# Designs tried in a protein design chat: VH-VL binders against o46895. Part 33

Target 1, 223 residues: o46895
Amino acid sequence: MGSNKIKNLVQYEIQDFVSLNKMDTKSHDSLNLNVSKKSRYLLHRVLTNQLINNRSGNACTKTRSEVEGGGKKPWKQKGTGNARAGSSNSPLWKGGGVTFGPKPRTFSNKTNKKERLLALTTALYLKSNNTKVINLDNLDFTNLKTRDLVIKCSNLIENYKKDQKILFVAEPTASGLWRYVKNISNVDLIYTTGLDLKKILQAHHIIFTCKALNDVKEVFNEQ
Short names: E, the ipSAE of ESMFold2; O, the ipSAE of OpenDDE; V2, 0.75 times the mean of E and O plus 0.25 times the DockQ between their complexes.

## First folded at step 13 (VH-VL; framework fv_izeltabart)

Design n4 (at its last look DockQ between E and O 0.02; V2 from the best seeds 0.00; counts 0 for: pae E 13.3 > 2, placed apart)
Fold by OpenDDE, look of step 13:
Structure n4 (fold): chain C 223 residues (1-223), chain A 121 residues (1-121), chain B 111 residues (1-111)
Amino acid sequence: as target 1 above (223 residues)
Amino acid sequence: EVQLVESGGGLVKPGGSLRLSCAASGFTFDDYYMHWVRQAPGKGLEWVGEIYPSSGWTDYNEKFKSRFTISLDNSKNTLYLQMGSLRAEDTAVYYCARESWLGPGSYFDYWGQGTTVTVSS
Amino acid sequence: DIVMTQSPDSLAVSLGERATISCKASQSVDYSGSSYMNWYQQKPGQPPKLLIYDASNRATGIPARFSGSGSGTDFTLTISSLEPEDFATYYCQQSSDWPYTFGQGTKLEIK
């Protein structure tokens, strides 16, 4: 339980994930998070942009010119008793084209790199009290069962509830962790190469690996 | 013993500039946030801004952001407040303070004696 | 900005009596069950001195007669029995949000 909310500085207690006991050597780590009052509203903007960018934009309808057929006039202009018609592909006809229907388009909204980083740091800051840092160095992934992982999470997180979302943040080389996390409905895993603001914000609890925390430090210090 | 000593205060004309210094002893800046707080004569305390020495990160009261700059020299363990475009309203005692924390929150545990800045024509 | 309002502006109290100072925040200064409220004492010609941190914790070296209480938006500093050295100006300060803000101060005077 080592996370103190400090302005722009968050301290974490490192826990051994194998023993779930406090490492004999009370090791603490810290993360400097640049947070400002202005960054709070930025969260919404950056998140919105992320959601916009995730839109596929593949909806497609055919216009009258794109619908097959319709080259012949359905009937003569006069003397039929019917309304005038120029093509069977008219939007007025069943099976005809669609007027002003959706067409494939790209949804893109550019976010400034600095803004994105500020949003991430702000999000992490807001989640700091619900963030744990674990050491995986002694974890044997070969003998680990999914159930064991859940138990470990439940022991790691105070007042753990099954409906709460847990986000693991790991280094890219932590490939063994994904195998066990993927089958747990309320647990997600992201890597430091792809920090996802949405997932961070949605998480009730965040669990960093020591290596992941270091990776994040490097990224944030380069600002 | 932790000690903060401000200097650089004095009389300055409106529109002028002044740089204040805060020399710290008994601790290193690396683990603390350092702040400037001012107090106008007979008035309350007003937060000016802060710096995190480990990263160089700074934040300011919006009131001062355009005119004041906080910096530090780690080699000298000294904090600076560069003030520009000074106004009569800037007349105050300026304190440097260390921000620390034992619990969830933070507080100013050590203050300097203050240095007086007087802006007058 | 979170506005801190102290009451009263001045308080005259006799030696040995109890003094109570209130501080109200325009917004809650609580986060995760903790209150980010501090109290300072300032004597003439001296810098502020930390008295109470996190609403109710006495700083090192602060006498037991000083106590802090409150949560959310309402906080109180209490001096149970006033000593001569306690006559000063007292300030509340929030560290929950930027910018950090102080109350206007309460001057404690001898009655």
Scores: ipSAE 0.022, ipTM 0.524, lowest interface PAE 7.4, mean pLDDT 86
Fold by ESMFold2, look of step 13:
Structure n4 (fold): chain C 223 residues (1-223), chain A 121 residues (1-121), chain B 111 residues (1-111)
Amino acid sequence: as target 1 above (223 residues)
Amino acid sequence: EVQLVESGGGLVKPGGSLRLSCAASGFTFDDYYMHWVRQAPGKGLEWVGEIYPSSGWTDYNEKFKSRFTISLDNSKNTLYLQMGSLRAEDTAVYYCARESWLGPGSYFDYWGQGTTVTVSS
Amino acid sequence: DIVMTQSPDSLAVSLGERATISCKASQSVDYSGSSYMNWYQQKPGQPPKLLIYDASNRATGIPARFSGSGSGTDFTLTISSLEPEDFATYYCQQSSDWPYTFGQGTKLEIK
């Protein structure tokens, strides 16, 4: 079991998000990521458990008020599969076990913390070619508009397409960034305290802040 | 639909090198693990190694990791096996194979016809 | 490495009869409720063809007379009523741990 993973060094070029000019001196940072030798099995198990845990049978009991918040969830939910609720005409929830192949249902889908951590580092490794690291030190949030953020993202990502998903990974103290990201439909944000395997795997591009990368080093990597 | 066509096999002397190619068509090349598997004359199958085209991540049967290298050219949808320091026991038919996406296991749903490598003085 | 041992090495069976091929792994190939055992058919001069994946699932286009069973270390391929097209060599393969390994093969011949 102890040889069921390998450590991989991933290097990133750091870019200044405001100017997007490369620094006069080249600046780089890196992660050492444990990558599962059985990555496909691990990711499948952990992602499946996350999708099961994210089923919202009870949360969908508010179907009589569909205009209330939560309608912009990145979760794969059609709404039509919610459980029968206190409403007389609530639709039956369609998600669930039908999406799993034939196997015994007697096993718990519990994913231990160690396995979840290995899945996250494995996923980050697999996305490393589409991951950028940015420096936000020069960003002034007081006059930043959503359009400015979109333009900067389009300049950061070569051949940017508007339907591609962009995932920012930021430190918890970067709360100002969320204000702008929430208004852009193809852009999402997670914090280093709440890394999300599904969002990482679904992203076409991942953008770390420098501080977020340092936070992740403390969680995943011994420097 | 799915086609895998190996080429580049032939006769080499011990200690020589050879580069095999596998041209892929009929599927989205960078979505699937790709594998090399070999079969010595009259013998069973032996896994050589794998690559995931999206990341370039590779892994090898330990027997070959010092002598064989798997690579890709995504612009040509082509898988390569660079073989060096060849020995007589490397004489085999070499297959490329696609790993199925449909279950959690690694099983090979499409195989090429194979290309023959003969190592002889 | 997980050693895969097939039994028998060769089997002669009449048309319409049942054939059973076993495969034993040197250690369990189970993980998280799945058995990572696959079966292939190979005819002379042809590449292997997937029959059964993950112990018991038939691959696309495989006739219902082929079935797989077992778990842990012991697995079986069964052909319930042999057809002329079924005379070939059969291989089991595990994908539980690297390197992936194959059994030595079982040649199924017409009796």
Scores: ipSAE 0.000, ipTM 0.476, lowest interface PAE 13.3, mean pLDDT 75
ESMFold2 (binder alone), look of step 13: mean pLDDT 91; pTM 0.936

Design n5 (at its last look DockQ between E and O 0.05; V2 from the best seeds 0.00; counts 0 for: pae O 6.0 > 2, placed apart)
Fold by OpenDDE, look of step 13:
Structure n5 (fold): chain C 223 residues (1-223), chain A 125 residues (1-125), chain B 111 residues (1-111)
Amino acid sequence: as target 1 above (223 residues)
Amino acid sequence: EVQLVESGGGLVKPGGSLRLSCAASGFTFDDYYMHWVRQAPGKGLEWVGEIYPSSGWTSYNEKFKSRFTISLDNSKNTLYLQMGSLRAEDTAVYYCARESFTLEDWGPYSYFDYWGQGTTVTVSS
Amino acid sequence: DIVMTQSPDSLAVSLGERATISCKASQSVDYSGSSYMNWYQQKPGQPPKLLIYDASNRATGIPARFSGSGSGTDFTLTISSLEPEDFATYYCQQSSSWPYTFGQGTKLEIK
């Protein structure tokens, strides 16, 4: 089959997560990652937009008109020996309003779908050497302990360090995995329905489930 | 310093087998694609196949897929080409080459940046 | 398979003159804004040496007299002023799709 293999086709070895042995049948899967020279600036742009969008923008100070109290002139205009004052809520007073203080605002930047996708593919490409694909078909989640998961990760990842971030990418139906991943400080879990560029870029290691990889393939192929 | 050193070449009879080795130094295979390229006497370059880092995935020229096998030993930092059912037309200098396939310098780029000196295989009756 | 065709097969050029070698691919070797086209120099008894990558980028240590141009299916290697050490065989190579393929080579000889 003279099928021209795409250069950006990344090949992954599928490992059984239970035995961590190479499945008797050397199963491989692949992911077509569209990467271009233009992808670098997009990574920055998309990441920046994501960070901007994550800002709460809820900082709020009260102006002189919003501070409780006041209304009465603190003292007469002349003859007191004090500086002139119109209100006790003046920003010049302790406890007064704040001039030009922060007010609630919305932080939002729009990223188009194509740019986001290209950024994601680029990020995954950059992490391709640190990406593993696992088969969870034989994993019994009912008897799995968090400790066991850590051990499995340590065996799966070469030169595993506790301070390194591991990102699991799973299908939405892999609900059992979340129960164990949530308790591990250096392990995060995202679903294929919500691929997070920031988490992908921050991860030292990425672990895909077979189903997750297929989901991602479908998304990438639809574009 | 990056260095590739091929060995294992020699004279072999038609139908025989031969295993070539490529010892790498100055880098680890995990970060690079490794290739075999051969050159018949007085002829051009012919791509034989490659092995992907980490996964052990291999790709071959269809011409050689049934007879040649590429493997690597990370512990020895050595690349191998197992050749079987050798023919007279397999007489060539066999090179191992490192492929850089990275996003460096606004890539991705793919090129053979380092080559070994080659090892000569002669298939003759 | 992508067939790489170089022209000419041999070229005789005098020292100090310009040499131009063409390489044509049977299919586009461009992907996502990059050209997976490389040029190599090979001298007798030596392995190939990388000259140009991504169609137009000089490899580290390659003199400025070497330049590459082109995109898609048509590529050109140019040596602006030939030096004695430049007489060798030159190969174009595509890495866009498997199998990787080389041109048949162009032998640059002294006139």
Scores: ipSAE 0.022, ipTM 0.596, lowest interface PAE 6.0, mean pLDDT 86
Fold by ESMFold2, look of step 13:
Structure n5 (fold): chain C 223 residues (1-223), chain A 125 residues (1-125), chain B 111 residues (1-111)
Amino acid sequence: as target 1 above (223 residues)
Amino acid sequence: EVQLVESGGGLVKPGGSLRLSCAASGFTFDDYYMHWVRQAPGKGLEWVGEIYPSSGWTSYNEKFKSRFTISLDNSKNTLYLQMGSLRAEDTAVYYCARESFTLEDWGPYSYFDYWGQGTTVTVSS
Amino acid sequence: DIVMTQSPDSLAVSLGERATISCKASQSVDYSGSSYMNWYQQKPGQPPKLLIYDASNRATGIPARFSGSGSGTDFTLTISSLEPEDFATYYCQQSSSWPYTFGQGTKLEIK
């Protein structure tokens, strides 16, 4: 991937979420984003792996030995006698054929992490024209109403439409925001400790907090 | 209804320049890769390049990269092809095309599902 | 560059008969379980029209008489029971690697 990627600087103007129109014009920040030259294929591969891991459970693996259970089964094919919940709901489930125990961190995790990281930076770059950065420092979460949040989003995003998905990316210490976001059907939230490729790809608009942007700079410096 | 309408073609002398436009309607413009494809008279199709409107990311067929520039105006949902140092072999019908792949409604498939009618460029002295 | 070679360059077929057009890529166009191979139909004075994507999937609105098959480097387009509107030029196209490339075209003519 070193010769199959291009590094791009993306700059953002920082807006105060409360005021929106009183920010100093020199208040900017930026990300250096590696972008895969084969972005569509990379994104599809990484997303497919994410969806398989999230979706699979009882039927993620199916072998004759798992179904038969040792051969002393007197009941016929679709009959009962097998534990239906014997299959794993996740890759870490006991006795599953998909994975067993924690994955090695020295080899497999490094490869998966690099590929996942490149997919994340590629996705963020491709959505850069629909990405905003806001400062939340003077927002009082104790008095925030869901209606106020919706109004602020509609003012921040030019030509906003109600069917467009909005994704907030926030620092882990901004947990108060989740209380209000969770009940708005077209708005979602992820934290910098849990960046999610599917949610980034599904969002039409992405809103970083200033602190979240700083967090991801450290994550992306590994490229 | 998805529509792509090219314009700006015409007769140009060798060494000249021309800018083609592709007006897009009926879909969310910045969700889709947009492409230029050309076809010389009586010949096959040749890919010129692509742009992703949401980022401005471009990729070119290398034979055109030094002379052709793909750009856009998101406020007008319009794709452009700036052509410079034109030669007789650049005579062709130029199509804009939309790629099926989107980041929001992603899938594994990449093909040109909508094409404009084309605009003709003739390079002759 | 991936070179796409179609065979034959032209084909004369009677109405109601079957036509088969092949396309060979100079290297595999498969990626992650998908074959990035598409087929287009083009009539004189018109832009190309998508017929088949991902080697074997018919585009919306394309009649069942059109089918595609193949993987890797070898692909075919089959038209069963030809109709008068099927006489056109057909192109295969790969979208797996830049530059995206098209075959030279196969002209299908009425016998």
Scores: ipSAE 0.214, ipTM 0.622, lowest interface PAE 4.9, mean pLDDT 77
ESMFold2 (binder alone), look of step 13: mean pLDDT 90; pTM 0.925

Design n6 (at its last look DockQ between E and O 0.02; V2 from the best seeds 0.00; counts 0 for: pae E 7.2 > 2, placed apart)
Fold by OpenDDE, look of step 13:
Structure n6 (fold): chain C 223 residues (1-223), chain A 122 residues (1-122), chain B 111 residues (1-111)
Amino acid sequence: as target 1 above (223 residues)
Amino acid sequence: EVQLVESGGGLVKPGGSLRLSCAASGFTFDDYYMHWVRQAPGKGLEWVGEIYPSSGWTDYNEKFKSRFTISLDNSKNTLYLQMGSLRAEDTAVYYCARESFLWGPYSYFDYWGQGTTVTVSS
Amino acid sequence: DIVMTQSPDSLAVSLGERATISCKASQSVDYSGSSYMNWYQQKPGQPPKLLIYDASNRATGIPARFSGSGSGTDFTLTISSLEPEDFATYYCQQSSDWPYTFGQGTKLEIK
């Protein structure tokens, strides 16, 4: 029988994003993550549902009746030497309608709230060793350069590699961070209002802001 | 040097209550999980419960959940075990232990106190 | 609950000889690539002392003669050459699931 480990709390070290000096006073915070090995199957289900729900479903072809023109019979029924034809919009004709072509439809799979949350907590738990929490309170966004952000990330993340995906999770009010993150190919940003399981799973490293962590705590504590 | 010192043990009658203390020195509670483990005379070790000092979160062995309460005083760097409705079977040495399970993959008790003896007898 | 079963309950071994203690878990204690199995040594009148963590890692200050091995449900503690101070009771412990549980203990005695 496989291990059924359940983790209720994950501890994070909070680092000042400005100084990132190891000698600085560091604090710790925690996040309630109720996870078990048995919950891993939910990752696949929830991710699949997310992908399904992201489908546009707007593919549309015109049927014979929807194609413009074709009201008049192309030729008389007999005596022409041609095959019988009722309309120029027939699917048999170039430019005609499409029979059984795609029509707009809704791709929607319902995921239970609890399952979704469990999947998110599981994903975050799996990434816990590669998760950092930063304090942005003293960060001046006005003077920050993209290069500086990369340097900060490289200092924050152990064994930083340029090809590794970094996911920032920030509070919605952290609008200044987006300006710098958007220019970095391997860095992505999501907000606590829209935790994306796919993004979390794809990330090699996750960086939470303190405020974001608090937002997430509120959500997870309501379980 | 990391030290854990238990106190508060003694003789108590069945149905009584007792509060054990564990004074920690050489480290701060905030970085660790703290546990109570007991050992009946001549028997093995039994996990009682844990607390995460940073959040105050607690978890208990189901056997003790209704009778025992774990708490702490950060200002005194002291861990407590409040025991109620004590039974003869609760006679044991009670240890406080520090768990090294921060954000890493490992979970173990790296430091233990010397223990305090609780005897429940009529 | 995960039940931890040690074998043997007692073991008599001579000084300088090898001692092997087994611990079996009722279910796997492995999770996410780690084994949540620890070994402790306890002498009379003393608290347990950590020997091995994560099945095979020696704790700080533990002599090289102590080694741990195993994964999943089967684990082994080995003392390559017994010293006088090694005669004690040894416990395995899992941290894979709550409640944390210990083996019943193995008393290592001098032959």
Scores: ipSAE 0.018, ipTM 0.547, lowest interface PAE 6.9, mean pLDDT 86
Fold by ESMFold2, look of step 13:
Structure n6 (fold): chain C 223 residues (1-223), chain A 122 residues (1-122), chain B 111 residues (1-111)
Amino acid sequence: as target 1 above (223 residues)
Amino acid sequence: EVQLVESGGGLVKPGGSLRLSCAASGFTFDDYYMHWVRQAPGKGLEWVGEIYPSSGWTDYNEKFKSRFTISLDNSKNTLYLQMGSLRAEDTAVYYCARESFLWGPYSYFDYWGQGTTVTVSS
Amino acid sequence: DIVMTQSPDSLAVSLGERATISCKASQSVDYSGSSYMNWYQQKPGQPPKLLIYDASNRATGIPARFSGSGSGTDFTLTISSLEPEDFATYYCQQSSDWPYTFGQGTKLEIK
């Protein structure tokens, strides 16, 4: 038989965001993640469904290791040198399948809740070596400057390179942080109320707040 | 340019162990599953196992799981195959291979190293 | 495990003629309408080289004389007009389920 799922405990050292370099910044927390043994198929299916739902559910039955939906002309090209080519292809991806065949008029992913949660936990596990947890309790959002945030990020991430993508995962009440994250081109923010598989997979580094990690534990308890 | 360079092959007695290395360059290591595939003299290709560099998650052909371990050093973009309890039938050329882009729609081995030869004999 | 069976084991064909290699999987390698089947070419002393992915797509730099077809369990590699560099061993490989498996190989020789 075998099992398609493996539970993995991931431990995180919690760092105080203000005082980053203090080793006396205390505690650990953990996340018990279900991980699919067939992660490529799962992640592709769920990511494809995410892309379809963002485009009002008009995709055909063409699901394999695809990340991007098929056959639709993009509004924006990838910025290489292919301007006015009208192609949705990119150098790194192959998504040019045939869209002819049965066309569903309405497509809902509500029955895929368990798969979506498994994809999120699998993706977080796959990114676990590049995931950090921070405590924001000492942060004064009213006096935070963009430069301070950049410096803190560069010190938080071992061997940080400026071209690496950073994804913050924060609780909804940390909305003051958005003002500063939006001004940094390689940094993005999602809230625990809107976990986004695509952004998690694209990130080189993930930074949870402590409160966000607690929220995520609740989201994943219903697996 | 994508390059995969294996090393560490050689002559080993039955029951011995050996560690193979695969140095990867020219691509973002975290965006791809990496694999070991072997080929016995005059025989076909056999998948050994895989690793996802970001998490260290591995999976193996069950035939090898008890004796072989895949690991990596992400700071060096280097993949390892630790082989233990070697047998004569493990004599083969061992290739490292890169699978197509992890988040893309396809699954194939687009780049292969030159291979490194392991000979198990007394 | 999905067993991949190629036929024939060897094939002798004259330059400029057509060669056809068959590959049969013990279980379907289709997933949501796509076929997870790849073809590789291997010359002596060299690593395998990707020819065809997803049953029918040519890899970058592969000449148009190579084509792939099939779905489900039955797949075919066709070389429409053999060139001297095409004499090699050809492998099919499924990427539908783990472990990934290869056919036993088909040696293509000069008639």
Scores: ipSAE 0.041, ipTM 0.569, lowest interface PAE 7.2, mean pLDDT 76
ESMFold2 (binder alone), look of step 13: mean pLDDT 92; pTM 0.945

